# VHH binders against q9y6x5, part 106

Target 1, 379 residues: q9y6x5
Amino acid sequence: LPPKLLLVSFDGFRADYLKNYEFPHLQNFIKEGVLVEHVKNVFITKTFPNHYSIVTGLYEESHGIVANSMYDAVTKKHFSDSNDKDPFWWNEAVPIWVTNQLQENRSSAAAMWPGTDVPIHDTISSYFMNYNSSVSFEERLNNITMWLNNSNPPVTFATLYWEEPDASGHKYGPEDKENMSRVLKKIDDLIGDLVQRLKMLGLWENLNVIITSDHGMTQCSQDRLINLDSCIDHSYYTLIDLSPVAAILPKINRTEVYNKLKNCSPHMNVYLKEDIPNRFYYQHNDRIQPIILVADEGWTIVLNESSQKLGDHGYDNSLPSMHPFLAAHGPAFHKGYKHSTINIVDIYPMMCHILGLKPHPNNGTFGHTKCLLVDQWCI
Key: E = the ipSAE of ESMFold2; O = the ipSAE of OpenDDE; V2 = 0.75 times the mean of E and O plus 0.25 times the DockQ between their complexes.

## First folded at step 3 (VHH)

Design r15 (framework vhh_7uia_1; at its last look DockQ between E and O 0.78; V2 from the best seeds 0.00; counts 0 for: pae E 7.6 > 2, unsure alone 64.9 < 65, grease 24.3 > 24.2, SAP .716 > .668)
Fold by ESMFold2-Fast, scan of step 3:
Structure r15 (fold): chain B 379 residues (1-379), chain A 126 residues (1-126)
Amino acid sequence: as target 1 above (379 residues)
Amino acid sequence: QLQLVETGGGLVKPGGSLRLSCVVSGFTFSSYAMAWVRQAPGKELEWVSSISGSGGSTYYEDSVKGRFTISTDNAKNTLYLQMSSLKPEDTAVYYCARAEYKYDFLSGEWSPFDYWGQGTQVTVSS
C-alpha cells in the first residue's frame, strides 16, 4: 500500500511554548520521532498565508494568499472569511491534496485546513468538512480517522486543523501563564487523544504524522498603539488590512499618502510596494497594495480606538516569537532526532517525497529536511 | 456471514495466565486491524490492545504493557491475547473487535470498532 501522511496544525503554537510548559503526550510523540525546534514562516505571519505556504511550498507573493484580508485591484474582488470559498483567491498555486488526487489517483481528506473546502483548479479534497469553528476537535478527528480507514481509492494525504492556541493567545496574550497553561494542557490532551485513536485503529506505527503550526504569538499592550487616524484622513485611502501589517490603497496621489505616513510613528515602517525588503518575498503580486505599513513587534495599528488584543501575530518573520515548531512520527522519520531550523516552505517538498509525488515548482529546499528522513543521506 | 467468536476465558488465580482466541470468518482477516476491548462489572468499555492486519504493529493500554501480548495467525484467521501476571483488576468480559471506524446511526455515536464478538469472561480471584 502507498505511504500515508496526516498533517495536523494547531494554529498559533509558538515554538518556545515547548520550553516553558509541560507536554507529556507531545514529548512521548517526539521521543520516538523528530522535532524541528523552529520553523521560519513566511511574511506576513498570518493564518491563511502560512497554512497555504505549508501545502504549496510557495512564498505568499507566489501563491496569492497574501493576507487574511485582501483586495485585487484588477478584478476589484475583496477577500475575507465570508468569501474565502471563491476559487479565484486560491488558484495561483496547486496545493498538495490536488497533486495527490491528480498524479496518483489517490484520495485526500481534510478537517478544516484553510482552502480544503474550495475547488482549486476544479479539484476539491475527496473528503472534507466545510469550515465551522464550532465543530469539536473530536468530531474532526472522528471524520479524519474514518476517512483514513474507510476510503476507496485510499486516503493517502489527510489534514486536520485546530484554532487553538491562537484564539486564546489573542485573548490572554502569550505571557499569561495561568490561562495559557490551561489552553496548552488541553492541546496536549488532544494530541494524546489523536495518538490513542490511531493506536486503537492499528495505524500508529504505519502512518506518517506531522504536527506543526503556522506562526507564533507576541504580547501586545494598550501602551503600544499606533493611531493611524492621527497620521492621515480616511478620505485619502481605502484600508484593505489593518494590523500589524496595514495594506493601504490610496484614493489620491500615492506620493502624498506615503508622505503623510512615512514619519508618523517611530514604531512602524512604511513601504512603497517596490521598497518592501527583498527578504520578505512580499512584493510580486497584484493583491499586495501600493503602500504597506509594518508595525514593530508588540505594537498594534488602530483607528482612533483602543485594542482588546493582548496577543497578536503578523509581524516580521525573522522574530523568534513568530516561529512555530514541527514534530513528526512515522515510518518515513528518524526516531529521537532533533533539528534546529527549517523554512516553512520546505515542508511541501518533504511531504511530496514521503508520498512519492512530483512537486510543483516551489520555494522550498528538500536538502533542508532530508536529515529528518530515514531514506536520505544526511551530510 | 461475518462472525467473531472468542474462547479461552475462565477463572484464574492472581499471577496466573490465560490465552484468549478469536476466530473470525466472513472477511479478509489480513486487511483489518483487530483489537481486544474489556468491560469490568459496572464500568465503561476499556481498550486493551490492537494489532495491524499484517501483524507487524502492536499497541497496548499502559496498565497491560509487559503482561499481555497480542498476536495473529492469518492462515487460521485467529486473533490471540496472551495474558500473564493476571491481577484482580483484569477481571472483565473481553471482546474481540474489528478496527474499522463507523458511525453507529442507532446510538448516534462514533465507534473505532464496527464488529464485535459476544465476549468471553475472565475472572481473576483467589
Scores: ipSAE 0.000, ipTM 0.533, lowest interface PAE 10.4, mean pLDDT 90
Fold by OpenDDE, second read of step 4:
Structure r15 (fold): chain B 379 residues (1-379), chain A 126 residues (1-126)
Amino acid sequence: as target 1 above (379 residues)
Amino acid sequence: QLQLVETGGGLVKPGGSLRLSCVVSGFTFSSYAMAWVRQAPGKELEWVSSISGSGGSTYYEDSVKGRFTISTDNAKNTLYLQMSSLKPEDTAVYYCARAEYKYDFLSGEWSPFDYWGQGTQVTVSS
């Protein structure tokens, strides 16, 4: 039988939550599997870009989902969480669920993973749920496990997405121990439900399961605001994305806009597109705007309006607060093994290996995950 | 005709043991995961244990771990649940079920089990 893989994402699960809170179910999961303590995600550290990086193995500049809000100047199209179903945005890469269906006589399933309800390269997941935040985890889990169990051709790759603890992190801030403890407990309970359901159906032993996240969360404050209106008139540019990485489309001379912004705040770096640091791998895409502003950790870029968020993400991907974790269990993985760190793009070639798929060109390094796998040498 | 028939239930004192059996007919027994589910008076249906079709993997609800053992005899098309150290809270009707999803058109919901036996009563009382 072909190997099967379930990829689960809990949005905004910061890596150090594992050290600071109790997760009895997740710890049991880890005990019987593997843990990567820190996953270095891609810049910018936002939901859509990082989820697509997980399933493509590509940096954002390569797969084309460069933010949660995007603008294409040629087509004048906009991308946002409420407008994400145009294949135009996704077709610059091939996600693994498409590969899985095209390379083998297999099916893929998806429960609200970003991009899964859109035909990409004229291929959509054989089974999927349209994104709806009101749908319970239980319902998502039920559908996924049903498809894993009863599909023909068999579902060999499935994704499951959940919006917490991201939403709560934004609301309460990651440093709110009381509220975040409650939220994280619920997450752990959901993991328990997942494991129990798989065991109930007799799927647990033969199913590879990855539990991960797209990014972390940092504490924000009203005392750490960068007001762009103090530096530049709004008529001089169009704002494509705001915080903590602002995407600026100048309406006047780019240099003039840059000069007005470059000294706006000591807590914000201003880059012309060609001067964006190479380490971000965030330059070679037309969807990246001519000027980007990158706020320091914990700082919020605002206009005249006050920010309501106590936590946020999207910052420098080298910051530990932005890093998620990865745990995995199944026949492909060791038991009781912990690894310090991988890159988020490394997940893709690993998943391809597990599923016996030929990976598309990607930025991941399979060697970084070899120690997690039972069929590989770990030197 | 697909059929599941449970036997082995009865009255037992706390700390006692029972062995439930489920004889299956009408399908290839080894091709399906099988489960025991129980329903106590006034309570919802509760999953107890599952076994993979191959019999190589067994799973238990936390409350019965270490006390219950699920097993199969493929030659006899029989599922077993060995129960030990029984407690009053184990009192329930125990059902043998095939672990396959089924859509209930009346409720509009999917069930993780498509076929059930008639159940066997297990009563743990002093």
Scores: ipSAE 0.463, ipTM 0.825, lowest interface PAE 1.0, mean pLDDT 95
Fold by ESMFold2, look of step 5:
Structure r15 (fold): chain B 379 residues (1-379), chain A 126 residues (1-126)
Amino acid sequence: as target 1 above (379 residues)
Amino acid sequence: QLQLVETGGGLVKPGGSLRLSCVVSGFTFSSYAMAWVRQAPGKELEWVSSISGSGGSTYYEDSVKGRFTISTDNAKNTLYLQMSSLKPEDTAVYYCARAEYKYDFLSGEWSPFDYWGQGTQVTVSS
């Protein structure tokens, strides 16, 4: 039978939550599978870019989803959380569900993973839910398990996305132990429900399941604001994205805008596009604006003096607070194995291997994940 | 014609044992996962145990693990639940069910079980 894989993301699940909070259900999942303690994600450490990096194995500059808010100067198109359906934005890469369902006798299914309700290269997931954050985890799980169980041709690759703990992390901040304990307990219960549903349906032993996330979360504060309007008049630029990585399209000479910003705050790095550090792999795409501003961890760039966020993400991808984890269980994976670190782009070639797919050119390294897999020489 | 018939329920003392049987007809038994689901008085349905179609994998809800054993006899198209060390909280109607999604027009939702038996009462009382 063809191998099957379910890829699950709990948005904003910081890696060290595993050490700082109790997860009886997730720990049982890990005990009988594998854990990668830290996944080094891609810059910028935002939701849309990192979810697309997982499923393409590409840096953001290569797959073209470079932020949650984007502008293309040639076509004058805008991209946002509420305006994300134009295939134009997604067509610079081929996500794994497209490659999977083009194989003989295979389908793909999706419950709200970013991009799965878009016809990318004129191909949309065989079964999908249109994104709607009001749809419960139970309904998403019900649809995914129904599609995995009942479809012809069979669903061999499925995705499941959930907005927590990201939404609560923004609201409360990761340092609010009481509220985050409540939130994370609910998430662990959802993981328990997932595993129980798969056992109930007899799927558990023959389905590969990856539980991961796109990024972590860092604490913000009203004491850590960078007021952009104090440094530069808003008439000198168009603001494409604000915080913690601001994307600045100059309306006047670019060097003049840069000079007005470079000393705005000691807690913000200002980069001309050509000067963005090579380690970010964030330069070679027209959707990356001529100037970016990168706030220090826990600092918020604002246009006025207040922010409602107590937690945020999007910062430098070297920061441990931005890193998620990865856990996996199934016939492809070892039992009781822990691994220290992988890059988020490494997940794609591993998934292609599990599914027997030829990966597209990508930035991942299969060798980084070989020790997770039972069919590979680890040494 | 698909049919599931449970037998083997009854009254037992705490610590006692029962074996439930579910005879199925109308489908290839080894092609489907099968389950036991129970409903205590005034409570929602609770999944108890499942077995894969091959019979190679068995799964149990935490409160019954180590006390209940699910099994099949494919030649007789029969699903079993061997219950031991029974407790008063095990009191329920026990249903066998086939684990396959079916749209339920009355609820407007997809159900993870498409065919159910009539149920058999298990009562654990001193």
Scores: ipSAE 0.070, ipTM 0.649, lowest interface PAE 7.6, mean pLDDT 92
ESMFold2 (binder alone), look of step 5: mean pLDDT 78; pTM 0.777
OpenDDE, look of step 5: ipSAE 0.059; ipTM 0.561

Design r16 (framework vhh_7uia_1)
Fold by ESMFold2-Fast, scan of step 3:
Structure r16 (fold): chain B 379 residues (1-379), chain A 126 residues (1-126)
Amino acid sequence: as target 1 above (379 residues)
Amino acid sequence: QLQLVETGGGLVKPGGSLRLSCVVSGFTFSSYAMAWVRQAPGKELEWVSDISGSGGSTYYEDSVKGRFTISTDNAKNTLYLQMSSLKPEDTAVYYCARAEYKYDFRSGEYSPFDYWGQGTQVTVSS
């Protein structure tokens, strides 16, 4: 039987939630599996970019999903951050489900992971669900487990995406202990349901399961706003993305726009594209705009208006508040092992190893995940 | 003093067309992103479309892309939503909103709105 892997994402699951709240079902999962306490994500720390980095092992400048809202200067296309299915945006990389389907005549299944309902290099996930936020976790799980048990060629790679705790993190902010406690307890119950369903269907003992997330969350406030209108008129630029990383397309001389913005706020860094810090790996792509503004943690960029957002992400990837975690269980993984930190790009070559796939060139380092795996020598 | 007033809703048959209008007052229209947001009975708010004030960039929810068109008339301080090929699933109260950021259905991020109108009912039925 070929190895099987289910990759589960709970959007916006900040790593330190594990220290501040009780997760009995997740803790039981980890007890017989592995936990990576912090996953250092890629910049910018947004949903589409990081979900695509998990399945490609690439920085955003390399895989081309550089933000949730994008403009491509060469083709003049705009990326809709809804259910837009233009494959153009996803074709700069080969995600693991495409490789899985092409190397061994295996099937892939997907419950709403970003990119899985789009043909990428003329290959779409063998089984998939069109995105619909109204579809319950149980229905997504029912479809995934049905496909894992009843497919020919066999489903060897499956993905499952859930919007929480990100949606509630934005609405309430991560410091709202009462509301976040309720949301996180519900997620833990869903993890319990997942494990129970896999056991009942005879999948649990032979399935590798990874539970992870794309980013964390930080507290925002009406007291921490950066008003771009105080520094520059709207007629000088086109706004491609706003907060907390603003993507600016100048309508006039780039240097003139830069000079108007460079001292706008002590809580925002302004970069010409070529001056973006190398540590971000956020420079070499036509979808990265000529001027990028990066707000300090917890600061919101606005256009002379209030923000109702109490939590946000997208900030500097060195910030612990932006980091998710990774937990895993299955025949490929050690039992009861805890690891401190990996890079989010390291997940891809680890998953390729588990599935017996040859990885495409990537930015991950397999050595960083070796200690998680039973078939590897840990130094 | 800030006000948004929606008009143009009504009952229409599947495949029909309808144009919603939103007249805004109390702010510089072209300085803000403007959005159409809808809410079906018993469901949560859903972002439909937005238009930027600083470059004419337009964005659409996937289920309405190719069927709906957002536009502005800055001289009349009016935002429009031209709806064609209407489906029963488009039945909702439609709100005009002043937006900071559009909604991304995959990321779970919802547009923050600081002002919106009373809404106008659109009913699509056979």
Scores: ipSAE 0.007, ipTM 0.190, lowest interface PAE 9.3, mean pLDDT 88

Design r17 (framework vhh_7uia_1; at its last look DockQ between E and O 0.76; V2 from the best seeds 0.00; counts 0 for: pae E 11.4 > 2, unsure alone 63.6 < 65)
Fold by OpenDDE, second read of step 4:
Structure r17 (fold): chain B 379 residues (1-379), chain A 126 residues (1-126)
Amino acid sequence: as target 1 above (379 residues)
Amino acid sequence: QLQLVETGGGLVKPGGSLRLSCVVSGFTFSSYAMAWVRQAPGKELEWVSSISGSGGSTYYEDSVKGRFTISTDNAKNTLYLQMSSLKPEDTAVYYCARAEYKYDFRSGEWSPFDYWGQGTQVTVSS
């Protein structure tokens, strides 16, 4: 039987939530599987970019989804969460669900994972749900498990996406213990439902399941604001993305714009595109704007309007608050093993290995995940 | 013709034991995961236990873990549920079901089970 893999993402699940809150269902999942305590995600630490990195193994500059909001100066196209259906944005990489279908006589399934409802390289997931935030987790789960169980050719790779605890993190801030406890309990219950459904159908032991997230969440405050309007006139640039990483498209001389911004705040780094630190792997793409502003952790870039968010993400990917976790269970994984850290791009070659796929060129390192896998030697 | 027939139900005192059987016909028994589902009076259907087609994997809802054992005899095309330490809360009609998704046109919902037996009554009472 071909190996099967279900990839589940709970958006904005910060890694240290596992230490600070109780997750009886997730802990049971981990106990019978593996845990990576911290996953270093890609810069910028936003939803679309990181989800695409998980399934491509590429840094953002390579797969081309460089933010939740993008602008292409040549085509004059815009990308946003409400405008993400143009294959133009996704075609710079090949996600694993496409690979799965093209390399083998297999099917892929997706429940609202970013990019899965768009034909990429003229290929769309055999089974998918159009994104709709109003659709319950239960319905998503039901469809995914149905496809995993009844499809021909068989679904061997499936994705499942859920918007929490990200939305709540933004609303309440990650430091709100009362509200976040409630939210995270619900997440754990959903994990319980997932496991129960798989057991109900007799799929549990033979299905590899990865539960992960794209990023964490940091606490924001009205006391930590960077107002760009105080530094530069709005007429001098076009804002492509705002906070915590602003993408600036100058309308005047780039140097002049840079000079007006470079000392705007001691809590914000200003980079010309060519001077973006190499460690971010965020330079070699035309969709990255000429100037980027990177706010310090917990600081919010604003215009004249104040932000209402108490939590946010998108910051430096070296910050622990931005890191998600990864847990996994199934025949490919050890039982009761915990690992400290991997890079988020490492997930892709691991998944390819599990599924018996030849990976496309990627930035992941398979060696980083060997200790998680039963068929690999862990030195 | 596909058929599932449950037997073994009855009246038992708390702490007692029962063994349910489900004889299957009309399909390759070992090719499908099988499940026990129960419905108590006035309550929704509740999944109890499942077993993989190979029989190598067994699963239980939390309330019956340690008390119930699901098993199969492929030679006899029979699914079993050994119930021990029975409680009044276990009182229900018990159904054996094939664990395959089926669309219910009446409800507009997908069911994780496509075929069911007629059920067997289990009553736990002092």
Scores: ipSAE 0.390, ipTM 0.789, lowest interface PAE 1.1, mean pLDDT 95
Fold by ESMFold2, look of step 5:
Structure r17 (fold): chain B 379 residues (1-379), chain A 126 residues (1-126)
Amino acid sequence: as target 1 above (379 residues)
Amino acid sequence: QLQLVETGGGLVKPGGSLRLSCVVSGFTFSSYAMAWVRQAPGKELEWVSSISGSGGSTYYEDSVKGRFTISTDNAKNTLYLQMSSLKPEDTAVYYCARAEYKYDFRSGEWSPFDYWGQGTQVTVSS
């Protein structure tokens, strides 16, 4: 029988939470499996782009989900986290669940991973839940385990998405030890529930499980605001995305808009599209706007003097605060192995290997993850 | 007709031992994971232990690990729970169950156990 894989994301799980908070259940999971302490994600370090990078192995410029908010000037289409269902946005890549379920005698299941309720290349996940943040983790888990247990053709690849600790990280900030301890304990309990459910059903020994995240979280402050209205009139541009990476579509001469913004704050870098640093791999897609503004860590771009957020993400992907972790357990993985870092795009070719799938062209490097796997010679 | 019949319960002093048995009929025993589930007085059902259909993998709730042992005898279609170092907290009705999802049309919910035995009482007291 083909190997099975469950991919789990806890949104906004910063890598150093593992050393700064207690996770008895997750630590037991890691002890019997593998840990990658830091996963270098893709720029921008936002939810939709990074979740799609995990399942495609592609940089954002290559898969086309370049932000949580996008605009296409030719078609007049708008993308947001509440308006994400048009296949137009997703069709520049082929995610792993599509490749998986097109194989003979295989299907895919999804509990709210971004894109799994969209018919990408006319193909939607074989079993899926429409996104609804009110659905409990237990219900998502029950559906996933039922599909793994009962489906014909069998579900060999499944995904499970949870909104925390991202939502709480935005609300409290990562430095709020009291509130974040409570939130992270609840998440560790959910991981315990996941493992217990798999054991109860007899699935634990033969299911590969990856627990990872899309990005971290940094502390924000009312003392670290960049007021865009103080530098430029609204009439000169269309705002496609605001913070911490603003996407600016000029309404007047682009050079004139750039000149008004370039000295707006010493805590913000202003890039013409052609000047975006090559290390971001964030230039070669029409959905990337002509001017972007990149705030320094912990700074917030606002249109007025206030922000409700105490934590945020989306910053430079070289920042350790933006990095999640990856843990994995199952027959494909070693036990008790720790690895320092991988790139988030490396997860895709590793998952393809575990499932016996031919990966599409991608930016990942299988060699970066081969030491996690029992069937590989690690040199 | 599926049938699960538990035996082996009783009264035992703290630190003592009991072995529960569950005789199974009406399905291919080795094709399904089997579980022990208990209900203490005034409490909800609590999963205790599971064994894979092959009999090769065993799993335990943390509070019983190292004290309880689940096993099977496929020739007798029998599931066992060997309980040692018993504590008053282990007092409960113990059920054997087949770990398979069952849809309940009345509640609209999926249940993780589709067939249950009648239960056997285990009482641990001085």
Scores: ipSAE 0.000, ipTM 0.506, lowest interface PAE 11.4, mean pLDDT 91
Fold by ESMFold2-Fast, scan of step 3:
Structure r17 (fold): chain B 379 residues (1-379), chain A 126 residues (1-126)
Amino acid sequence: as target 1 above (379 residues)
Amino acid sequence: QLQLVETGGGLVKPGGSLRLSCVVSGFTFSSYAMAWVRQAPGKELEWVSSISGSGGSTYYEDSVKGRFTISTDNAKNTLYLQMSSLKPEDTAVYYCARAEYKYDFRSGEWSPFDYWGQGTQVTVSS
């Protein structure tokens, strides 16, 4: 039988939470598996971009999901994360579920992972759920495990996405220990439910399971606002994305817009597209706007109004607060091994190796994940 | 005609042992994972142990690990649960179940177990 892999994401699970809160179920998972303490995500550190990087192994400039809100200058199309299911936005890369279905006579299953309810290169996940935040973790778990157990051709790649702790991180901020403690305990209980369900079904020792996240979370404040309206009149530009990375499309001369913005706040960096730091790998795509504003950690860009967010993400990917973790268990993985850091783009070629798939060209390095795998030599 | 029939329950003292048996007809274990699920008085159903269809992998709930052993005899189409070092909190009705998803029209939900035995009572004295 072909190898099987379940990829689970808890949105916004900051790596540092593992040190500040107790996770008995996750610790039991790690004891018999592997832990990567920090995953260096891609810039910008947002949900849609990083979830697509995990399953393609590509930087955002290469896979085309460069933000949760986008504008394509060539086609004049607008993308919103709330309702746009146009395959156009997703077709600049081939995600692993598409490769799994096309290279092998195998099925894929998805419970809410971003992009899995969209046909990409005319291929949609064999089993999927249309995105609906009201669907419980239990219902997602029931569907994914049913599909893993009962499909023909067999489901060999499955994904499961959960919105927490991101939603609560935004609402309460990561420094609210009382509320975050309750949320994180509930997530740990869900991990316990997941493991128990797989054991009940006789799947646990033969299934590879990865638990990871797309980004972290940092504390915001009403004392750390950048009012863009105090810098520039809205008649001079179209706003494509706002905070903490603002995407600016000038309606007038680009240099004039840049000059109005560049000295407006000591707490944001203003870049012409060609001046965006090379380390971000955020430059070579028509969906990246001519001027990008990057707020300092914990600062929120607003339009003459207060922000309701007590936590946010999207900041510089070098910030530890933006980093998630990765834990894994299964026949492909060592037991009781800890690794310090990998890049989020390294997950894709590792998953392809586990599934016996030939990866599409990607920005990941298989060598970075070798120490996690039983069939590889750690060099 | 698919049936699961449990035997082996009874009254036992704390620290004692019991062996539960579940004889199945209409299918073989090599095609399905099998489980033991219990229900203590006034509590929800609790999964206890599972064995893979190949018999190669066994799984236990943490509170019974090291005390209970699940096994199969494929020639006899029989699932066993050997229970040792029994505690008062192990008092429950024990069900043999087949691990296969089924839509349960009574509850309106998908269940991870499609067929169940009638249950056998295990009572551990105080």
Scores: ipSAE 0.007, ipTM 0.543, lowest interface PAE 9.3, mean pLDDT 90
ESMFold2 (binder alone), look of step 5: mean pLDDT 78; pTM 0.786
OpenDDE, look of step 5: ipSAE 0.041; ipTM 0.473

